# VHH binders against Pleckstrin homology-like domain family B member 1 (PHLDB1): the designs that were tried, part 21

Target 1, 115 residues: Pleckstrin homology-like domain family B member 1 (PHLDB1), of Homo sapiens (Human) (q86uu1r1256to1370)
Amino acid sequence: SKVCRGYLVKMGGKIKSWKKRWFVFDRLKRTLSYYVDKHETKLKGVIYFQAIEEVYYDHLRSAAKKRFFRFTMVTESPNPALTFCVKTHDRLYYMVAPSAEAMRIWMDVIVTGAE
Below, E stands for the ipSAE of ESMFold2; O stands for the ipSAE of OpenDDE; V2 stands for 0.75 times the mean of E and O plus 0.25 times the DockQ between their complexes.

## First folded at step 20 (VHH; framework vhh_7mjh_2)

Design u03 (from t01 with I102Y; at its last read DockQ between E and O 0.96; V2 from the best seeds 0.88)
Fold by OpenDDE, fold request of step 22:
Structure u03 (fold): chain B 115 residues (1-115), chain A 127 residues (1-127)
Amino acid sequence: as target 1 above (115 residues)
Amino acid sequence: EVQLVESGGGLVQPGGSLRLSCAASGFTFDLYWMSWVRQAPGKGLEWIGRIYTRGSTSYNPSLKSLVTISRDNSKNTLYLQMNSLRAEDTATYYCARDIKFYKNPKTGETTWYMDVWGQGTTVTVSS
């Protein structure tokens, strides 16, 4: 699809807390934007497809590992099984899908957008 | 235990068709991208194609016209349909679970990482 919208839980960059954000995938704009909520009035960030370097399943629970071994403030994912990562040149995004179906959708559109 | 098991290989005549299957177990199959890879005798691994979670596919351009990848999530099974087989298609065919996509920001080159592989099924194309 050209546009995909929905909530994902995203780990904060500076504050390592998990927050629910409204994501908008736009294939034409080549952006993955996220907002405070579905009203899309408060933009919190934009991930440009060209900036995406990695997309992967966080099946190894990298967030938890970082917390333990690197003495970071990274909190464990609320749902490791539905956690995936998007890495850009300047940031690693940890995202949790609300469902398996949602994860399939988001993983597909994001990776194909980045390709 | 996470496992992939290929089947359907065998001897086939040139011009023939064959469908391979890959049975997945031990993980949530429908969440993952899956790929087919083959290795001909004395050659390296060759990526055949990938199927995404919702069924869209990507193929090696060299093989696109000859192969079709599909999946049945209800059966936790991945398929590879091959048509118009040639002698050069003789190989061991592997299914693999895709875990990571990487794109080099400078060159644009893409790399896919696969963490689970089957034992392979051998296809021999010969008269």
Scores: ipSAE 0.888, ipTM 0.944, lowest interface PAE 0.3, mean pLDDT 93
Fold by ESMFold2, last read:
Structure u03 (fold): chain B 115 residues (1-115), chain A 127 residues (1-127)
Amino acid sequence: as target 1 above (115 residues)
Amino acid sequence: EVQLVESGGGLVQPGGSLRLSCAASGFTFDLYWMSWVRQAPGKGLEWIGRIYTRGSTSYNPSLKSLVTISRDNSKNTLYLQMNSLRAEDTATYYCARDIKFYKNPKTGETTWYMDVWGQGTTVTVSS
């Protein structure tokens, strides 16, 4: 379909903790939006396809344990094997799929939207 | 150990067809985008195409009429069907695992990073 909806777990922007968000991929609007929940009444953010610079499997486990250096503090992903990244100019999004099947869907739709 | 092993190469006559296989092991094959790449003798690498996790494909426009990529996730196997082969299709054929999409924000040009490669299988098209 032109639209894909579902929950993903995402690292928060301001408060660095893992948050469950309802994601909406819309190929016609060319957006990846996320909301507080499936009712889609409170928009938390929008990722425009044209702003996506990278989509990748998190093999370096960049959503790693806390480190106090020049780098930001990062809490461990609740499921490293199902963690992927979307990078824009302004932000690196860490996302965790709820299952392998969901991972396959979201990786495919996001990357083809960004292409 | 993450491993990709190509097979099915050999000698074929011009106009012939050939199917190559790529056996994957040591990782969850279903989760990953996969590509075929070839290298003709004395030439650089040429990307053939990619298959996404759910079976859709993207091809090098120069080759898309000649090739079909498929996957069987139950067998951890990637396939390349080639038809109407010509002498210029003589090459070593590699399968590779794609792990990262990059798009240059200034030019719009795209790049894909492949972290695991097979050893390749050689196809020779000759009378």
Scores: ipSAE 0.825, ipTM 0.916, lowest interface PAE 0.5, mean pLDDT 89
ESMFold2, look of step 20: ipSAE 0.760; ipTM 0.894
ESMFold2 (binder alone), look of step 20: mean pLDDT 82; pTM 0.799
OpenDDE, look of step 20: ipSAE 0.875; ipTM 0.935
ESMFold2, look of step 21: ipSAE 0.763; ipTM 0.898
ESMFold2 (binder alone), look of step 21: mean pLDDT 82; pTM 0.795
OpenDDE, look of step 21: ipSAE 0.875; ipTM 0.936
ESMFold2, fold request of step 22: ipSAE 0.820, 0.767, 0.795; ipTM 0.914, 0.897, 0.906
ESMFold2 (binder alone), fold request of step 22: mean pLDDT 82, 82, 82; pTM 0.797, 0.797, 0.798
OpenDDE, fold request of step 22: ipSAE 0.886, 0.885; ipTM 0.943, 0.942
ESMFold2, last read: ipSAE 0.784, 0.766; ipTM 0.906, 0.902
ESMFold2 (binder alone), last read: mean pLDDT 82, 82, 82; pTM 0.797, 0.795, 0.796
OpenDDE, last read: ipSAE 0.885, 0.885, 0.887; ipTM 0.943, 0.942, 0.943

Design u04 (from t01 with K106S; at its last look DockQ between E and O 0.87; V2 from the best seeds 0.82)
Fold by ESMFold2, look of step 20:
Structure u04 (fold): chain B 115 residues (1-115), chain A 127 residues (1-127)
Amino acid sequence: as target 1 above (115 residues)
Amino acid sequence: EVQLVESGGGLVQPGGSLRLSCAASGFTFDLYWMSWVRQAPGKGLEWIGRIYTRGSTSYNPSLKSLVTISRDNSKNTLYLQMNSLRAEDTATYYCARDIKFIKNPSTGETTWYMDVWGQGTTVTVSS
C-alpha cells in the first residue's frame, strides 16, 4: 500500500547505540518518519524521500571498533544479515529489520519511495 | 560461492518469443533486487529492467513492450520473457544482483550497483 508501519532497530544519531524505533513510511507525504514507539506521540526524526541518496544492503557488516581511551565505541549490528543502509545528504542510517520478510518489505518500499 | 547462471538463449525468428532463466545460488535470493541487462554485438550495456523482492518491476521505457521480468523465489530463479523479437534484440543477456540504489543529487538520475553478474546467454534473432 501507500503506508508502511513497523519497528526497526537503528543506530542512534547522538548516542551511538542500537535503538528500537517505530517507523512510518508514507508515500502521500513522501516521508519516512520514526517515533519512540507505535503510539506515534513522540517524533524522533523525519527522512524526506527527496533527501534519500542511497539505499543498500550492508554486506560488509558493521564492525565493532573498541577504543578505550574516551572514544565512542561502535557495536556490531545485532543482526548483520538483516541490516541495510539509507544515506541522506547529512547522515548514514543503519537499520536492522526484525525478520527477512520485514527486510524485503522495507527495502522495497524505501527504494521505490526514493526513486 | 555467490553465482548467477543464465540459460535459454538461442536462435529465434523475428516475431518470435523466448524465455530466459537465471539460476541463483550461494545467497538468499528472495531478499535481493534483481536486474536483466543486455549487450548487442559491438555495443554498450543496456539495462532491461528490475524486479523487487516482492515481485513489482521497473523497466527501461524503450523495452517495456517487449519484456516481462518475473521471479520464482522457491526455485531461486529469475526469468525474462521476451516477445515480438526483432533483429535488433540480438544480444548477450545477463542477469545481475542489484545491491545499491544511488540517486545523483545534481541531475536526479538514478543508478544501481550490481555486484554479481552471470556469464550471459546469447539470443540471435534471424530469419
Scores: ipSAE 0.724, ipTM 0.882, lowest interface PAE 0.8, mean pLDDT 88
Fold by OpenDDE, look of step 20:
Structure u04 (fold): chain B 115 residues (1-115), chain A 127 residues (1-127)
Amino acid sequence: as target 1 above (115 residues)
Amino acid sequence: EVQLVESGGGLVQPGGSLRLSCAASGFTFDLYWMSWVRQAPGKGLEWIGRIYTRGSTSYNPSLKSLVTISRDNSKNTLYLQMNSLRAEDTATYYCARDIKFIKNPSTGETTWYMDVWGQGTTVTVSS
């Protein structure tokens, strides 16, 4: 699919809270953008494919991370089993899919876009 | 316990076909990317191909014409169809779970981390 749209819950960069954002994957533009909502009127950020360095499942590391970041104010994922990460050169994005199916879709398009 | 178990290996004549299976258990199979890897006697590991969660595939260019990877999520099973087998295809074949994609920002080289492996199934191609 050239374009994929949907909600993901994303951890904030500065404030480590989880917020629901509307994501737009565009293969032609080579961007993963996220907005406040599905109306796509307020852009909150853009991830360029060329900036993506890593894509991985986070639920396998969640236990280890909790131990390592004992002193960090990072809030736990609302659903570790559906949590995945996208790492760019300047930021690590934690994302939670609303369903298993959604996670499958988003991880596939993001990783194939980054390849 | 997270586990992968390969089956279907054996002796086959050159030009023959073989279908390998990989049974997954202990984890949500349909969430994960899966790969096939092989190791010929005295050689290193060779990546064969990968199948994504929704069924799209990526193959080693050197093997693309000889292999097809598929999956049945309802059966938690990964498959490797091999056709026109040659002596050089003799190897132990492994299925593996992919959990991390890595791209080198300088070179563009991609690597994958596979955290779970099967015990392997051996394929021998000989006349």
Scores: ipSAE 0.870, ipTM 0.933, lowest interface PAE 0.4, mean pLDDT 93
ESMFold2 (binder alone), look of step 20: mean pLDDT 81; pTM 0.785

Design u05 (from o04 with W33F Y112W; at its last look DockQ between E and O 0.91; V2 from the best seeds 0.82)
Fold by OpenDDE, look of step 20:
Formats: structure tokens, C-alpha cells, sequence
Structure u05 (fold): chain B 115 residues (1-115), chain A 127 residues (1-127)
């Protein structure tokens, strides 16, 4: 699919809280954008495919991260099993999928888009 | 315990076909990208191909015409179909779980980190 849409819960960059955002993957534009909601009227950020450096499953590192972020006020993922990360040159994005199926889809499109 | 177990290896004649299996346990198989890797005697590891979470595949260009990777999530099993086998395909074949994609921002080179490996199954192609 050229375009993939759906909600993900992402951790804030400055404020380390988890917020539900509407994500739009566009293969043609080579962007992963996220909005406040599904109406796509309030853009909150854009991740360009060319900026993506890493994509990985985060639930395998949850124990180590708890220790590392002990002093950073980073809240634990609401669902570690469905948490994945996208790293760009500017930022590390923590994202939680709403379901296993969603996880499969988003990991697939993001990685294939970045390749 | 997270585990991968390969099977199906053996002796095959040149031109023959073989299907390898990899049984996964201890983790949610269908969430992960999976790869096949082989190691010929006296040689380094060679990546064969990968299957993504939605079933699409990527192959080593040198092996693309000879291999097909598939998966059955209901059985937690990864497969490697090999056709037209040659002597140079003699190797130990491993399945591995892919957990991290890395792209070099300068060169564009991609690397995958595989954290779980099977013990391997040996394929010998000989007349």
C-alpha cells in the first residue's frame, strides 16, 4: 500500500508523556507524518524516510531502558510488547501500536520505506 | 525460552531441491522479521534473504533465483525453499530473528541486527 494511516501512541520529545497521534505513512512522498487526530488538520511532525537511521523493537530493551532513564522522567511504555522505535538524526521516536496487527503493518511499512 | 530450531537439511544431488524449516518458540513469531543465513565450510556468513511481517520478502541478489522464503504464522514456522541446488550451496543454514534495522546516513548501507539464531541445519550438495 502506498499510504497507511492509523493511530499510534508516541512519546513526547520534550515532555516525556505518551500521546495518541494519527500517523500517515506516504510511500510516494517518502514521509511519515503525524497529526493530532484523524482529520489531519493539525500537523505535529514529519519524519522523512531519508532521515530514518534505525528501526527496532523496543520491548526487548525495556529492562535496560528503565535503568538508563531513571533520572530522565521518562514514563514507561503503556504496552512494551507493542512498542517500537524509529531513530532519525534529530530524534528517537518511541511508538506503541494499538494491536499486534497494527504493529506488523507499521513495522513493515516503515522499514520498507526506509530501505 | 526464545528458541529457533532448523530442520530439513541433508544430502542432495546437484539440481535437486530442498525445503528447510525453522520452528520458532518462546516469542510472538508473527511480530518479527525473519532471515535465513548460511555458512559454507571455511567461508563467512552469507545472508540469503528476509521475510517481513506482512509476508513480503527480500533476497540476496546472488541467490534470488534459487530460493524462496515463506512463513506460516499459525505454525510459528519459517521456510526456505531451495531449487536447482549446486555444490556451492553446501553449507549450514541458519534462521534468525531480525530485531533492528540500521541505515548508514552517509552511505545508505543497511545492516540488520539478528538477536536469536538457530543451531543450524546442514545441507550437502554432492553427486
Amino acid sequence: as target 1 above (115 residues)
Amino acid sequence: EVQLVESGGGLVQPGGSLRLSCAASGFTFDLYFMSWVRQAPGKGLEWIGRIYTRGSTSYNPSLKSLVTISRDNSKNTLYLQMNSLRAEDTATYYCARDIKFIRNPKTGETTWYMDVWGQGTTVTVSS
Scores: ipSAE 0.864, ipTM 0.931, lowest interface PAE 0.4, mean pLDDT 93
Fold by ESMFold2, look of step 20:
Structure u05 (fold): chain B 115 residues (1-115), chain A 127 residues (1-127)
Amino acid sequence: as target 1 above (115 residues)
Amino acid sequence: EVQLVESGGGLVQPGGSLRLSCAASGFTFDLYFMSWVRQAPGKGLEWIGRIYTRGSTSYNPSLKSLVTISRDNSKNTLYLQMNSLRAEDTATYYCARDIKFIRNPKTGETTWYMDVWGQGTTVTVSS
């Protein structure tokens, strides 16, 4: 209950394409970290709970990426119903859960960690 | 069509109990956090509490001892159990879908945006 690990698909930071990343939520460290894969040897980023300003369900009509990148239709969410967003001061993260059960878990842990 | 419909309101005696229901349709209910909110006649909205996707709850501190929120995901239904009711609990009770958590980074204050609301069910506490 203090740690949650799993793959999520996220929009890349530099290259705007959907990337599979291994996420680690740690309530004790108060971080949401993500790695290249489950071996946790190559860290790609860290989201501190205090830096989280918004967490929300992303519906098809509200995707900010689609509004600003009309020519990049290939970058639309592979599963909009399971897409959620985490906003920090510096970045908007788009994440896609692999299943409804995974989405229930990730939304629960991220929101309760940020609150 | 995304819809929330409250029921179970009515007249209740002081000291009594009442359970309200909120029937959800048109969306995957178990994916969402849900809130109860009330509005007494002539007053503003008062948040009662929230139930999270895995069943934990958060309550308005002033109402915490009086209410219990639960959900039955197999029935797409949210519940509000109210006990030891008093005249001041007379209000219209709404369920709402919590869609966005927001924290003000300067003050630390938190709010939620609720995008879908039911029509409300009215509870009157009177002898």
Scores: ipSAE 0.722, ipTM 0.877, lowest interface PAE 0.7, mean pLDDT 88
ESMFold2 (binder alone), look of step 20: mean pLDDT 82; pTM 0.805

## First folded at step 21 (VHH; framework vhh_7mjh_2)

Design v01 (from u02 with I102Y; at its last look DockQ between E and O 0.92; V2 from the best seeds 0.83)
Fold by ESMFold2, look of step 21:
Structure v01 (fold): chain B 115 residues (1-115), chain A 127 residues (1-127)
Amino acid sequence: as target 1 above (115 residues)
Amino acid sequence: EVQLVESGGGLVQPGGSLRLSCAASGFDFDLYWMSWVRQAPGKGLEWIGRIYTRGSTSYNPSLKSLVTISRDNSKNTLYLQMNSLRAEDTATYYCARDIKFYKNPKTGETTWYMDVWGQGTTVTVSS
């Protein structure tokens, strides 16, 4: 489809903790937006397709469960097996899908949007 | 351990067809993008195509009329169907697991990183 909606858990930008956000992928607008919740009244951020530089599986980065400042500073993912990354010009997003089926959907839609 | 094993290679006549298989083990196959890549004798690697987790595909434009990639997630198996084969299609065929998409922000060129490869299966197209 042209639009994909759903919750993902992501590492926060300003406050470094895991946040549940409502994501909206829109091929026509060429955006991946996220909101506080499914009511879509409070926008928290926008990822433009053109800004996406990398999409990857994070299973290797999560294996040790700990990070230091000389490495990317990340608290342990609540579900490492379903964690993936989107890198933009400005930021590295860590995202956790709620299920394997959701991960398959989001990995496919995000990478094809960026491609 | 993470492993990919190709099979189905062999000798085929020009104009013939073959289906190659790639058996995956040691990882959750249905979560991953997968590619086929080939290497003709004395030449570099040539990317054939990729299949996404839900079955859509992307192909090397020069090979698109020759090939069809499919997957059976219940069998942890990736397939490459090849048709109308020519002598220039003689190569070792590899399956590989894609783990990372990269797009160069300056040029727009894309790169895919493959972390696990099979040993390959050899296809010879000859009369």
Scores: ipSAE 0.718, ipTM 0.884, lowest interface PAE 0.8, mean pLDDT 88
Fold by OpenDDE, look of step 21:
Structure v01 (fold): chain B 115 residues (1-115), chain A 127 residues (1-127)
Amino acid sequence: as target 1 above (115 residues)
Amino acid sequence: EVQLVESGGGLVQPGGSLRLSCAASGFDFDLYWMSWVRQAPGKGLEWIGRIYTRGSTSYNPSLKSLVTISRDNSKNTLYLQMNSLRAEDTATYYCARDIKFYKNPKTGETTWYMDVWGQGTTVTVSS
């Protein structure tokens, strides 16, 4: 598949909240872009394939707990079983697929794009 | 309990064919990439190939012509079809669950991490 589109829920970089974004995988452009919605009018970020260092299942739920000062902040994934990670040189992306099928699609295209 | 169990190994003659099975349990098999790995006597581990969640495959170039990996998600089973077996294919064959892809940003070298392994099934190719 040359292009893949769909919604994923990703964790924010600065604010550790989960937000639904419209993702566009483009094999020819070698980019994974995400927008506010499916109209693709407002670009929020771009992940270049050459910047991807890691793709992995977050089956250990590593996104669940973060420490801030003396407090443990729990930012639990809305669906741990469908959570996966994409790590670039400057950021770790936590992503949640809306379904098992979606997770299969996105993990396959992302990892094969990064290879 | 997360588990992988290989089966189908045995004694085969050179030129023969064999299909190995790997039964998965205790996890959502259909979500995971899976690999076959083998270890010949006195040698290190050799990666055979990988199958992605939707059935696409990647193979060790040295073995590509001799092996086919497939999966049946409805049965939680991974398969390894081997044809034209040779004496050097004698080994213990393992199935493994892939959980992480890593690509070195400087060298481009890739590394895959496997966290669950079967006990292995032994294949002996001998006349």
Scores: ipSAE 0.875, ipTM 0.935, lowest interface PAE 0.3, mean pLDDT 93
ESMFold2 (binder alone), look of step 21: mean pLDDT 82; pTM 0.800

Design v02 (from u02 with D28E; at its last fold request DockQ between E and O 0.91; V2 from the best seeds 0.86)
Fold by OpenDDE, fold request of step 22:
Structure v02 (fold): chain B 115 residues (1-115), chain A 127 residues (1-127)
Amino acid sequence: as target 1 above (115 residues)
Amino acid sequence: EVQLVESGGGLVQPGGSLRLSCAASGFEFDLYWMSWVRQAPGKGLEWIGRIYTRGSTSYNPSLKSLVTISRDNSKNTLYLQMNSLRAEDTATYYCARDIKFIKNPKTGETTWYMDVWGQGTTVTVSS
């Protein structure tokens, strides 16, 4: 797929809370963007494919653990089984898919986009 | 327990075909990327190819013309179809679960981490 859209729950960077965001994968633009909602009017961030260093399943359930990190609380994932990570040079993104099917889609497009 | 079990190996003549199977259990198979890897006697591990969750595939360019990877998520099974087998294809074949993609953004070099491996099935190609 050249373009993929949908909601994912993403952990905040500074505030370690989980927020539902509308993600847009664009293979041609080589970007993974996320917005406040599906209207795509308020851009919250962009992950460039070239910046992606890692894509992986959160098999160790790192996001499921509550712990202090840099004087902030890292909150547990709302669904560890459907949690995956995208790491860039600047940030580690924790994301939760709304379903197994969604996870399959997003993991595939993101990793193939990054390849 | 998370487990992968390969089967289908054996003796085959040059030019022959063989299909290997890998049965997965103990985890949600359909969520994960899967790879085939082989090891010839006295040689290191060689990546054969990968299949993504929705069935797309990536192959080692040196083997692409000879292999096809597929999966049946309903059966929790991974397959490796090999055609036109040669003596140099003699090896132990492993299936593995891919859990992590790593790419160096500067060099473009990619690596994959496979956390679960089967016991392997041996393929011997000999006349």
Scores: ipSAE 0.884, ipTM 0.942, lowest interface PAE 0.4, mean pLDDT 93
Fold by ESMFold2, look of step 21:
Structure v02 (fold): chain B 115 residues (1-115), chain A 127 residues (1-127)
Amino acid sequence: as target 1 above (115 residues)
Amino acid sequence: EVQLVESGGGLVQPGGSLRLSCAASGFEFDLYWMSWVRQAPGKGLEWIGRIYTRGSTSYNPSLKSLVTISRDNSKNTLYLQMNSLRAEDTATYYCARDIKFIKNPKTGETTWYMDVWGQGTTVTVSS
């Protein structure tokens, strides 16, 4: 419960495609970090708990969604039922859990970290 | 098709106990945060507590000692156990599905958006 690790698929920041990232939730550091892979050698981003403004289920709104983002076509979620969102001051993160159990874990740890 | 149905309300004497049930249908219940909320006659809504998908809970501090929320994901059912009931606990009790946590970054104030509500079950505490 102090640390939670696992792969999630997320929409990329600069390049708007779905990418697999290794996420590390750390209650002591108060961060949700993500890396290229489970070796944790290449940090791709950090979400500070204090920066989290929203955590929500996106499956009701993301199904069958295609859109242009700054003239780039972005692909709909590969699994709308397991998609959730984390909004910070800087960005809206779309994340897809690999299973229902993973989604239960990540939704709970992220929201309780943000509270 | 998404539905929540409360049951188990009724008349209870002061000091008594009651367990309310909330039957969920039409959605994947085990994926969702759930809340209980009540409304006393002539009053506004009062949040009782929330249960997270894996069973941890958060309670309204003023009610924490009186209530226990639980869930049985295999039965798609949410429960509210109430003990040591008082006349002031007379209310309509609702279950609701939480789908969004929101925090004001400046004040730290939090709110939760609940998109599906049951019709409520009435609890009356009197002698």
Scores: ipSAE 0.817, ipTM 0.914, lowest interface PAE 0.5, mean pLDDT 89
ESMFold2 (binder alone), look of step 21: mean pLDDT 82; pTM 0.798
OpenDDE, look of step 21: ipSAE 0.872; ipTM 0.934
ESMFold2, fold request of step 22: ipSAE 0.809, 0.802, 0.777; ipTM 0.910, 0.908, 0.900
ESMFold2 (binder alone), fold request of step 22: mean pLDDT 82, 82, 82; pTM 0.798, 0.799, 0.799
OpenDDE, fold request of step 22: ipSAE 0.883, 0.880; ipTM 0.941, 0.939

Design v03 (from u02 with S58N; at its last read DockQ between E and O 0.90; V2 from the best seeds 0.87)
Fold by ESMFold2, fold request of step 22:
Structure v03 (fold): chain B 115 residues (1-115), chain A 127 residues (1-127)
Amino acid sequence: as target 1 above (115 residues)
Amino acid sequence: EVQLVESGGGLVQPGGSLRLSCAASGFDFDLYWMSWVRQAPGKGLEWIGRIYTRGSTNYNPSLKSLVTISRDNSKNTLYLQMNSLRAEDTATYYCARDIKFIKNPKTGETTWYMDVWGQGTTVTVSS
């Protein structure tokens, strides 16, 4: 309830490929952090709840629109139905849940944390 | 084709109770946040509350004591239980699918985008 941990796949920031990251949602610290793996030894990023501006289901296949200049309209998400977005001032995060059950959990915890 | 269909509206006496249903089809209902919204005659839309995918709820504070939102994911159905109904609860009641949370970073004000709406079901509270 206070903490949610698990793997999500996300689009990389500098290298634009899908990366598996270990996410840690912490309601008390008010952070969504992500690490290289479940050992939590190398922090890759932190999303502060106060920085979250949008949380949404990716119905428009937004993960693919950035690559229009490559002449493709097909999404590059490994699972478009389980893709969601978190937007901050600085970045749009595309995330893919490993299952429908995981997506329900992550969407609920992230949005209630941002509220 | 994505659809929401409300039912259970009708004429009810003041002080009565009523349960409205919202049947969902054409999408994976379990994945989505859902809201109830109402519109009294001649008035604007009034948000009643939201239910998250795992069943927690958030209510309009002015209506919280009168309503309970629930969902049965096995039936793809959303419910609104209303008690102690008053004449001012006369309205068309809509269910809607919430797909986007938006927060203004400067003011903290929040907005939700609802992409699919039912046709509504009308509740009339009168003697």
Scores: ipSAE 0.833, ipTM 0.916, lowest interface PAE 0.5, mean pLDDT 89
Fold by OpenDDE, fold request of step 22:
Structure v03 (fold): chain B 115 residues (1-115), chain A 127 residues (1-127)
Amino acid sequence: as target 1 above (115 residues)
Amino acid sequence: EVQLVESGGGLVQPGGSLRLSCAASGFDFDLYWMSWVRQAPGKGLEWIGRIYTRGSTNYNPSLKSLVTISRDNSKNTLYLQMNSLRAEDTATYYCARDIKFIKNPKTGETTWYMDVWGQGTTVTVSS
């Protein structure tokens, strides 16, 4: 798919809280953008494909581990089973898909976009 | 327990075809990227190809014309169809679960981490 849209729950970068954001994958623009909501009027961030270094399932529950071992304010994922990560050169994004199907879609498009 | 079990290996003549299966259990198979990897006697691991969660595939260019990877999520099974087999295709074939993609943004080099492997099934191509 050239464009993919939908909500994901994303952990904040500075404030380690989980926020629901509207994501837009654009293969042609080579961007993964996220907005406050589906109206796409308030852009909160852009992940460029060329900046992506890693895409992975949060298999080791790294978000929860960070909270325990590093004494950080990182909160546990609301759904560890549907949590995945996108790492760029300057940030590690924790994302939670709303469903298994959504996770399949987003993981596929993001990783293939980054390849 | 998370497990992958390959099957379908055996002796086949050159030019023959073979379909391998990989049965997954202990995890949500449909969520994960899966790969086939092989190891010929005395050689290192060779990546064959990958199938994404929705069925799209990526293959080793050297093997693309000879292999097809598919999956049946309803059966938690991964498949490797091989055609026009050659003696050089003699190897132990492994299925593996892909959990991490890594790309060096400067060089473009990609690496995949596979955390679960089957025990392998052996394919021998001989006349």
Scores: ipSAE 0.885, ipTM 0.942, lowest interface PAE 0.4, mean pLDDT 93
ESMFold2, look of step 21: ipSAE 0.793; ipTM 0.908
ESMFold2 (binder alone), look of step 21: mean pLDDT 82; pTM 0.798
OpenDDE, look of step 21: ipSAE 0.874; ipTM 0.935
ESMFold2, fold request of step 22: ipSAE 0.822, 0.824; ipTM 0.915, 0.918
ESMFold2 (binder alone), fold request of step 22: mean pLDDT 82, 82, 82; pTM 0.800, 0.800, 0.797
OpenDDE, fold request of step 22: ipSAE 0.885, 0.883; ipTM 0.943, 0.941
ESMFold2, last read: ipSAE 0.824, 0.828, 0.818; ipTM 0.916, 0.919, 0.913
ESMFold2 (binder alone), last read: mean pLDDT 82, 82, 83; pTM 0.803, 0.801, 0.805
OpenDDE, last read: ipSAE 0.882, 0.882, 0.884; ipTM 0.941, 0.940, 0.942

